# VH-VL binders against a2bn08: the designs that were tried, part 13

Target 1, 238 residues: a2bn08
Amino acid sequence: MAEARLQRLLRVYVLDTSALTDTRLRSLLGSGSLDEAVRRFAELIASVRIAYGVEVYMPPTVYEEARRFLLSNGVTVQSFEALAAWITIKPPTRHEIRIPASIVRDYVEEVRARLARGLRVAEEHVRRAFEAGGLYAAETASREARREKLGAIIRGLRERYREATRHGMLDSVEDLDAVLLALEVRGVLVSNDEGVRRFAEALGVISIDPPKFISVLQGLLRHSKTGGVAREEAHSTS

## First folded at step 20 (VH-VL)

Design y22
Fold by ESMFold2, fold request of step 21:
Structure y22 (fold): chain C 238 residues (1-238), chain A 120 residues (1-120), chain B 111 residues (1-111)
Amino acid sequence: as target 1 above (238 residues)
Amino acid sequence: EVQLLESGGGLVQPGGSLRLSCAASGFTFDDYAMSWVRQAPGKGLEWVSSIKGSGGFKYYADSVKGRFTISRDNSKNTLYLQMNSLRAEDTAVYYCARHEGVYDYYFDYWGQGTLVTVSS
Amino acid sequence: NFMLTQPHSVSESPGKTVTISCTRSSRDIADNYVQWYQQRPGSSPTTVIYEDNQRPSGVPDRFSGSIDSSSNSASLTISGLKTEDEADYYCQSYDYSDLWVFGGGTKLTVL
C-alpha cells in the first residue's frame, strides 16, 4: 500500500538545469564521462516513462540553458537528443498561475535587504581602493602594479557582492519558470539550488535534489520488476 | 505593548518530540519575521530558526536542520517550533524573538522563554 | 559558519568606561552589521546597539558601538557605568547564507 501510494505521488517531475549538470550524477549513473551519464539518464527516464508513465517536464528557457551547457562540456548531440526525446518541453502558463501576495511581499523584503548589503560591500571596497591609491600613487608605483592592485580590489568586490545579493536566493527568470511549471503541473521540482528549492517549497511545491531524483527512479524500477513478477505469479496462482 | 509568550517546554527523553508555541500581541504579527533563539543553561545565545511573515520562507541552523520545523499561524498570532529527535544538547531556554531592521536584521523584542530539558 | 569571539567577563567601577570586544573569525567584520544585546540576570535580552553604532530609542547615549577593520572586530563601549548595566552582553552578526551568529557573551560586573 505504501509502495502503490509512493508510485502515484512520484509521477510528475520538473527539472531545472542543475538536474542535468550536478556533478554527483556521473557516479550515481555509473558513468566515466558526462556523455555516458546523459545517455544513462535518458535510458532511466525512458524506462520509468514506459513502465509507470512518469512524466518529466522542463521549461524552454531551462532546456536551452541545459543544452548549451551539456554540448559545450563534451556531450554529443546524439546523446542530448536521446535524453530530450523523453522530456516534455512546456512553458509555464504564467498569466494563469496564482501566487499568494504574502509570498511576493516576503520576497520583495528579501530583495531589499540583499540590495542594501550589496551597497555596504561596494562602500567598503571604495574605501579599500581609496587607501590603496595612497600606497600606489602614480609618482611612486608602476602602471602595472597599480593595475594589478585595482584588479584585485574589483575581483574582491564582485565576489563579495555576489555572495551578499545572490547566494541562496531565486534570482533568475529561468529558475522561476521551473518553479512555476512545477506549481502548475503539481510536479516535484528537481534542483540542487537552495534558493530555488526554498522558493518552491514556500509555494507548497515538493523539491528534491538531483541525486535523490536518480535514486527514486532507480528504486521505482526495482519495485516494478519485483511487483511485476509478484503480480504475474499471483494471477497465475489464482 | 509588544508581548511574546512562549509555552510548551518541559522534560522529554532523548529521541522524543516537543512542540513550542509563542503567542504574540501588540503588533501586526503578519508584518514581522520571527525567530527562535535558545540559551543552554549557563551558556550563551544560539539562533535556531527563522520564518518570514507569510510563513512560507523558513531557515534553520545546521544543528537543527531536518529535526526541527518552524511554522506560524497568522490567524492566531502564534509562532511554533516542532522539535523532533531531541538530543541532550537541545536542552535550553527557548526564546521567540521578533525581527526588526531594513538591512541586516536584529531582534528587537524577546519573549520570557520556555525551558526544554532533554534527559534520560 | 563563522564565529564571534568575546571575552568571558569584564569588570569596572561605577562611573568608569568599559569596552567589550567582538572578533569575527572569517570574512571582514565590516561586510555585515553588528548588533549588541543586553541581558540582565533573570531577564530576556534587549537591543542596545544595531547596525554597528545605532541606538534604539530609549537607550542612553553612554552606550556606543564601533567597528575596527584592522583587528576584524566590533566593540561595545559603555561610559559612565551604572550598577544597572551589570548584565551579559552579546554581539550578533549575519553572513550571506542567512545565518545569524551570536558571540559567546560577556558578563559585565559593576563593582
Scores: ipSAE 0.517, ipTM 0.778, lowest interface PAE 2.3, mean pLDDT 87
Fold by OpenDDE, fold request of step 21:
Structure y22 (fold): chain C 238 residues (1-238), chain A 120 residues (1-120), chain B 111 residues (1-111)
Amino acid sequence: as target 1 above (238 residues)
Amino acid sequence: EVQLLESGGGLVQPGGSLRLSCAASGFTFDDYAMSWVRQAPGKGLEWVSSIKGSGGFKYYADSVKGRFTISRDNSKNTLYLQMNSLRAEDTAVYYCARHEGVYDYYFDYWGQGTLVTVSS
Amino acid sequence: NFMLTQPHSVSESPGKTVTISCTRSSRDIADNYVQWYQQRPGSSPTTVIYEDNQRPSGVPDRFSGSIDSSSNSASLTISGLKTEDEADYYCQSYDYSDLWVFGGGTKLTVL
């Protein structure tokens, strides 16, 4: 039963949005553009499905998010459809999935901590703005200089706030769906988000990052070619 | 009284494995996150790993990621650190520490530590 | 990731006041709380300051913590220095990358 489970784990994958948007995938797939990367990814998934029966899943919510992102970033509809053709879109059965209360509790604590950090970041930027106000007063600084400084402060706030509140956390329903789906289908979650992966681990879901996923798939295909050549050579000598 | 007692330290060869334990008493163990912090001889404190009360959420320093595994058995009030692929630089006194604060940002109680020596 | 930098050592006479600094490598020391730990020779660390300036029960009021955002540093101040205060002191904070970060430690010698 353990071996069969392991074998199944190697054949079923669930992708979150990051699995398709990871910048490292371009290099791993030998592509110069995101569009090309998507096409190559589609081919890779197709190949492993045909050769080894590998199944790739995605929740509908992740699908929509990925679609929006990829199309907005220069991926053609044709390329996207080529990829989508090899991905099984399936929602998790949310009402049947149980999460231990202890995990929920820890998650709530994490959320609270992040909210508090966000507030502190905001307070710090207010302080910075206040201190800068003397130097960038209407009487002492040009309108352009003031605008630029304010813009810089706001950008800093946004960046730091995001880092404080979102980094390392499961912060979207799409990502949650991916984890839940992986749990349900007993698959491997593919994600480059440490927070998502941590949550998955907490639920007993195995996760890998997108580069590892690509490596695994490519590795499968390499072994198939060597096994086929060995079989052909064995048949030719008989 | 809160008590933390580490055990499992010893001499091990490079590439070897060791499992540390920390027995906790005097408080509700599963309500608190726990950490391992180590100190090389004559050096400073270095955070190694943390685990939340449920045991589900784990955190690791980059220096030990992929080699060490933190876990806990709340039924036994025990914290564990499985150390694999040990290196000379892992030589240290290993402390277990309890998290405190609204957001688990600091350590309020420390054990006495257990010495791990990695040497050929 | 950020680092916390402390002086290697500080020395002062009994009854005097000493300050140990902890400087964060990034500009946002105030983003997370800073704590201070005392470690006497041959002993385990103990918390002397938490959440920038709070004292645990049993810690004398001679110990105080502060934050200076302008210098991106935290400070531990020990007034009325006593012989028993001789120890290593470590600052600690939290990185948003889910890392607990310690300073390098400061050896305080009471002359």
Scores: ipSAE 0.747, ipTM 0.882, lowest interface PAE 0.7, mean pLDDT 92
Fold by ESMFold2, fold request of step 21:
Structure y22 (fold): chain C 238 residues (1-238), chain A 120 residues (1-120), chain B 111 residues (1-111)
Amino acid sequence: as target 1 above (238 residues)
Amino acid sequence: EVQLLESGGGLVQPGGSLRLSCAASGFTFDDYAMSWVRQAPGKGLEWVSSIKGSGGFKYYADSVKGRFTISRDNSKNTLYLQMNSLRAEDTAVYYCARHEGVYDYYFDYWGQGTLVTVSS
Amino acid sequence: NFMLTQPHSVSESPGKTVTISCTRSSRDIADNYVQWYQQRPGSSPTTVIYEDNQRPSGVPDRFSGSIDSSSNSASLTISGLKTEDEADYYCQSYDYSDLWVFGGGTKLTVL
């Protein structure tokens, strides 16, 4: 039973967007461009599909997010479609998926804690703006200088607010869909986002980062050195 | 009255493993996040790991990530720390600590500690 | 991420007042609450200040906490020192990356 479950975990993977956009992919695949890296990634996925029946899934929401990002960053439509041909696009069956109430309770507590941290950041930046206003009134600073100072305070507020509330937390429906699909298909989630992986692992979903994913797939192909019909170039879609 | 009692410390060689336990009483254990905090001999306090009430969300200091596993059994009101691949720098008194429930910013109750010694 | 720096030791006579500082190395001290813990020799830590300046029930009002944004530091002030106050004192704060960070500790000697 342990062997069968382990073989399933080596055979079924779900990608979030970071699995396709991780900046380390070019060097890990020995590529000079993102477009070449995507093509080599497609070849790798195709090879393990043919040799071992490894299934790679992606929710439609993640697919569209990844498509927009890659095409905006120099990946050709042809290269992206070559990759997508080997990925099963499937929405999670959200209405049938159950999440333990205690996990949801813990997540709500974390959200409330982060909202409190954000409020504290905002209060501190209000104090800074008030103090800066008093200084400029006493020194008769120009209108342009006052506006630039206010702009800097607002940018600092936005940056610190994002850090306090969103860092390391699952906060997008695309990433949630990847987690839910991995739960549904009992697959391994591939993500470099710590918040996404932590949420997945709280639900009992095993997760790995994209470099580990590449390493696992490459390792599988090495053990397929003596292969007939299952060879990397034995299968192609029309 | 909140009580936390650690156990399972001892002498272990480098590379060895050890499991710590913390028995909790006097409060609704499931409602509280819990932590392990350690103190090397003659040194200060260092946070090690935290776990939320459900047992699902876990957090680790970089120095222990991949080697230590925090867990809890809410039916037994017990917190655990599985320590693998132990190193000399893991030598410390290990405390279990309860988080204050509303904000989780600090530890309001501490156990008595259990000593872990990692030595050749 | 960040460090909290405390003096290694301080000393003062019974009846006097001592202040222990806690300086944050990066980001603003005001971003997260600062706590203070007391650890007597051979004992576990106990909370003496939480949320910058609040005292738990049973902690004497001669313990107080404050924040100084200009020096990016927190302070624990103990007035009317008693010999029982001889202990190690740790400040603690929280980081955006879900980290609990302690200061290095200050040994208070009551002469």
Scores: ipSAE 0.485, ipTM 0.777, lowest interface PAE 2.5, mean pLDDT 87
Fold by ESMFold2, fold request of step 21:
Structure y22 (fold): chain C 238 residues (1-238), chain A 120 residues (1-120), chain B 111 residues (1-111)
Amino acid sequence: as target 1 above (238 residues)
Amino acid sequence: EVQLLESGGGLVQPGGSLRLSCAASGFTFDDYAMSWVRQAPGKGLEWVSSIKGSGGFKYYADSVKGRFTISRDNSKNTLYLQMNSLRAEDTAVYYCARHEGVYDYYFDYWGQGTLVTVSS
Amino acid sequence: NFMLTQPHSVSESPGKTVTISCTRSSRDIADNYVQWYQQRPGSSPTTVIYEDNQRPSGVPDRFSGSIDSSSNSASLTISGLKTEDEADYYCQSYDYSDLWVFGGGTKLTVL
């Protein structure tokens, strides 16, 4: 199969964990199981690597996180290793990567705001627990009813705290490594996490979600087989 | 004194594009996150988009995501909103607003607004 | 998203006191600060209350804000009404999903 001209912007991708664990993968790849979806994903990556030299990278930290998740959710070791064979595992060179101080300043201000919001959530739920302690002590003798009410308050606290502090935020070293690697290799980051993608885009990294990634790769293979010569993108100055 | 002055509004066809600007003065612009908030004629306020001081972190309402791009040029003290694929429901006065607050941000200064009309 | 519901309009005589409510549809009103903005006809909004009950410099102390968890609402109270207080008033809160949510607005008429 002759190798057609490629759009140079589609050469390098970096996956975060969500690119392999996105719950939509099974349906998007037309698979009856997650294990089959992983095998089809492996075939897709292999095909574009062979046809176009498309490179797919992953940091070791993301690799290990993805491996643990997939094996725990019914993916066989054989299927995962078949996928991993086509992915280049490379750590970001963290000590050489530069991030503008103003970006770090914005991130610190966001963290501070989220910590304060979490404190407000906690204070509200302490108030709810105090009020419930008075009502349930007076109204019921059942230990089970009191424990159920306390449990509901704690579940509410945990849910609201998570929303107040972690929603839409880059909050793991694995996600940071994926962003840093994408910056370093000038690749497109593949992630379904809004916080990860927002951080990447703040650093000038292009990001797409896993369904779009699959669509792009499938489109490349269709053009390779029939009716198309993609024009080479004109080079731009910096 | 803090001043925010919007410009770039006008009449545009559905599917068209328009770029709004907001000139800021009287404060250290790059220390502040900024927002666009719009108000359709005779209706209430609706948040559109926000951008942090560095210009790197950007946020969009679902109604405009993928169509609008917020940006800023801190060397010119100017906030921008690039609006593409405009629809009739985008017709509104667009306000530039400055963020304040430590924890839950609010809008402490507003511009005078610029009118965008999307009509055939 | 959650919604902030305000009465469409309220009216009262000069010198009297009016209260404008802002009810949150889901989650506790106290989870995030509530702000209040005043918009006179033909003008841009200005902040009259921030962080539930704080007044910006230059806002008279006859404006006050409060939170009521039992009704899941915030309130803007204006005492000693003046004709210059005639305006639209919007409450606003921040959602943890990166949203600024406004109430629908309340038209205050000072008869």
Scores: ipSAE 0.511, ipTM 0.783, lowest interface PAE 2.4, mean pLDDT 86

Design y22
Fold by OpenDDE, fold request of step 21:
Structure y22 (fold): chain C 238 residues (1-238), chain A 120 residues (1-120), chain B 111 residues (1-111)
Amino acid sequence: as target 1 above (238 residues)
Amino acid sequence: EVQLLESGGGLVQPGGSLRLSCAASGFTFDDYAMSWVRQAPGKGLEWVSSIKGSGGFKYYADSVKGRFTISRDNSKNTLYLQMNSLRAEDTAVYYCARHEGVYDYYFDYWGQGTLVTVSS
Amino acid sequence: NFMLTQPHSVSESPGKTVTISCTRSSRDIADNYVQWYQQRPGSSPTTVIYEDNQRPSGVPDRFSGSIDSSSNSASLTISGLKTEDEADYYCQSYDYSDLWVFGGGTKLTVL
């Protein structure tokens, strides 16, 4: 309850790419398509901006990434522009932002660990490939079977490597920009990436996931409608 | 000599709160990640939470996420665990443990533990 | 996420060799290091094996760790079993989802 109250008082939000690509947003916004979801999201942001002065920010790098993603996934230019019209595009002032060296150190250690994990995954898959090559020798298996097995190993490598190296980590400059911008504007970061949120927290930035963000905005609008009716009824009785 | 000493355990009602502390000595505290690991009576070890040396990067088990907060004061060489909305299932001896290894894979030193009992 | 499964209990006579298994439920056991902790009755856990097969200072060479990728398991082997080895033993590893995972523990009884 206290967190919700605090969030209601916060009027500045910064979106990362994941905030716009969260699959749960469709259901929350009552949309059947991503395009419709984006349009409804635009309307929601517009409404809270007008009613409560809520400001939504996005770094240029996030904007470009989001644009590419959404347009590639069936969102029309018109729908995207409708959303963008209510989002303030602002780069963080990177040269003025300070990050404690201790945080940088921990981040470097994390990167190193992940690189090592990636290497181990790669080595394991090389071993598997080698062993499979023996089992799927030309004398015992068709070329097609061998190709299929190799393909499966490569797919497994890609998936496991990505999981080992990228999952739960701030791994893009776009996401970093979002965190930095949130820090600079003293806003709330909206992200569904745990690694991004962890980094934000390390810098003292408050973060929420996209569903919570939508809930907060919708909640604001519900309260405004109830308060307006009560005021109209009070004025009519006086 | 590395020493870890837990404190703050006790009896608390369901829904209550408790704050645990772990006093560290014998090493450069801020160079090491720290964890809380708990053990219910007669049960096994369960990882609860971890925090890196800076105090900025925090990790939680799903069972405590949103209820527990790990923190540290490097100036005091102290690790903390704020436990809110406590449940009966949280009853356990809570150990603080130091991370070791190039990638913080394991725990090399353990405290003596402090008992937390959640009961009506 | 994965789980680590251990036998609930093992028993053996002094001087003999005992092996405790730790099986990973998913993915390759070799993805991350496995550690082993000893917990004597009424005491805190202590590390006996780290990074699959390394021994901390003070741990006797009777303790050894190994990995078997074919069975997706790690093993703790204790040779020349002594009465003082009676304890609970826990395996532990790391999940890429940033979880430290413990096995259920194995009670070793020295007969």
Scores: ipSAE 0.749, ipTM 0.881, lowest interface PAE 0.7, mean pLDDT 92
Fold by OpenDDE, fold request of step 21:
Formats: sequence, C-alpha cells, structure tokens
Structure y22 (fold): chain C 238 residues (1-238), chain A 120 residues (1-120), chain B 111 residues (1-111)
Amino acid sequence: as target 1 above (238 residues)
Amino acid sequence: EVQLLESGGGLVQPGGSLRLSCAASGFTFDDYAMSWVRQAPGKGLEWVSSIKGSGGFKYYADSVKGRFTISRDNSKNTLYLQMNSLRAEDTAVYYCARHEGVYDYYFDYWGQGTLVTVSS
Amino acid sequence: NFMLTQPHSVSESPGKTVTISCTRSSRDIADNYVQWYQQRPGSSPTTVIYEDNQRPSGVPDRFSGSIDSSSNSASLTISGLKTEDEADYYCQSYDYSDLWVFGGGTKLTVL
C-alpha cells in the first residue's frame, strides 16, 4: 500500500535505454511490430501527460542511443519523433550532483572485482587454447579445423568475459546519466537493468521496470475514465 | 576478536513480518560486506542477501526478492534483515556472515544464528 | 546459473584420508574460487578452505583443497582423519549473476 501510494505520488519519470528497448514492450502494448509499439507508447505518454501532468524525461545520451537502436530495428523516423515529442530531453547537471564517497568506494571495489574476474576468464581460455593446440596440431589437424576451434574459443572468451565484467553493473555513461537525472528531478527511474537499478537505489532513487511503468500509466488512464463518468453522473443528478 | 550475534528470531504466522539484527564487533564494520545465510531444519545452507559496506548496494536471492530487505547501520555496527510476507519455506536458522577475500567471494566469520519459525 | 553437487555422505576410519567432491553443473569450476565450510552438529559453519586451497588461521594442515578443471570439480581432502572432523561440509562459490551458491552438503562420519 505504501509503495502504491508512493507511485501515485510520483508524476516524474526518467527513462534509460532499456525502457525503450525492452522486448516485453510489444506484448505489453499489444503491438505486432516495434514501430507500432513505439507509436502506442507515444500515445500512452501523451495521454497521461495531458490527463495527469505526468512528465517523462530522458538524457540526451540516452536519447541518441535509443534513437540509434530503434531506427536500426525498423522503427520509422515518424514513429520515433512522435515518441520524442512527449519526452523532455534534459541533461543532468553533473557538476552539481553529489555522490557519497562511500558509494564511490563500493563501486570501485566492484569494478576491481569484475576486472579480476575478467582476467581469470582470460587465463582459463588461454589454458584451453593451449590444450586445444596440442589436440589440433598442425601435423594432425587441418587449417580449417584449427581455425574453427580457435574461433570457438575466442567467442567463448568474449561471451564469458562480458558476463564476468559487465553483467549486473552500471557500465555505461548513458545509464549513469539516467540515474543522475532521476536523482536531480526527483523522478522514478525506469530501467530493466539490475545493475543500474542497484546503483539508483544506492543513491536513493526509486526505480521500476518497464512493464511496471506501462502498467502504472495504463492504470492511471483507467481511473480517469471511471472518475469522469462518476462526475458526469453526479452533475446529471443534480 | 570478531563477533557476530544474531537476534530477532521467533515464531511468526504466514504472511507476517519479522526483523532480524546482527550485532558486529571486533572489526571495522563499514569496511566489510555482510550477508544473511539461512539453513532450514535438516537442510543445507542457502544464501539470502548481501550488502556492501556503504549499505547502498544490496543483493538478494530470487526466493526472497520483493519480500526481504537487507540494511545496515554502520554507526551501530548492526546488520538488519526485514522479512515481510513470510512463508513456511522461510523457516530456518538465519546466520549473519562477514565477507572476506579480495572480491568478497566467501564468508570468513559466522554468527551463532537465530531461529525463525513460520507456522500456523 | 549453476549448481554445486556434493555426495550426500562419506565415511572413513580414523587416521585415514577422505576426499569430498564438489562438482559444478555448468561453466568452469575455475571461473570463481571455491570455499569449504565445516558445520558440526548444533554449531554454526566455519571456514576451513577459501580460494580453492587456502587455509584460514587455526585450521589444521590436514585439510586441503584442490581444483580439477577436467572434471569441473573441487575437492576437500582431509588426511589423518580425527573424530572431531565428523561434520557436515559445504562447498561454496560465486555466480556472476551476484549469487553465492552452496553445495548440498556432505555428511562425514568417522567410523
């Protein structure tokens, strides 16, 4: 009940890139295509802005990333512009925002740990490559077979390295900008990234995932329709 | 000497709430991440939640996400676990444990545990 | 996500050597360090091995840890088994999804 009350009180939202690229958005918005989903999302944001004064923000860095992603994935310029028209693009005032040193310290430790994990992953893959080299010796294996095996090892390294170093951590300046903007405007951050949300929480920023965000907005509109009918009925009986 | 002392355990009904505490002494509390680990009767160890030294970064097992909240008061050298919407499967001895290692991979000190029983 | 699998129980006579295995279900056991905890009946866990093969202060040198990448497993070896070694032993590691994972535990009986 307290969480729901808090959500009702919050009329300001900040979107990160994941808020627009979440694969669940299509289903949530009842769309057959990403382009249609974006259009419906624009309409939803427009509706809640007009009806309730809900404000949606996005940092310029997130805007550019989202634009690039959406356009490259079949969203038309018109659809994107329709969405952008209802989003306030605002950079966070980075030089005025303060982050507690203790948070920075913990973050640095986390980064260090991840770097070390990355190194371990690399070492393991070197070992694998070395062992494979014995099995895929030039005398016994074709050049093609050796190339394929090496390629597989490299792909594995990249995948595991990324997992070891980037997963569950704030790892982009775009996401940081979103968190900072949310802090500055005292808004709710919309993100599906656990690392971003964890960092936001550390700074006292409330975050929700995209499905929850859509649900909240849709819920607002449903309540306005029922309240309007009740007011019209009250005025007609008087 | 490092000491961890859990408290707050007891009997609670399903759907109820309970707050556990862990009093730490013998070390610089805010320099260490802390965890809660639980053990159901006759069962193994299960990690529940972790919190870094600053108290800002929190981690949860999927089994308790949305129901449990880990926190700490570094001024009091105390770790907390707020447990809401308790279920029968949450019945366990709850241990507080200190993280150790360069990357906080393991637990070097454990408390004696406090028993939480969720029953009708 | 991965699981750590341990035998349910092992038994051996005093003075002998026993080995408890911990097998990771996926990925490489070497991706993260493995630790071992001892839990005597009615007591809290205590660390006996950390970072694959390191012993905390106070732990006898009879306890040793090892990693076998070929079998994707870690092992706890206890030499010169004593009655006091009778306990449950748990292996533990870390998942990159920010999960601390325990094995199911092994009951060691000293015959």
Scores: ipSAE 0.717, ipTM 0.875, lowest interface PAE 0.8, mean pLDDT 92

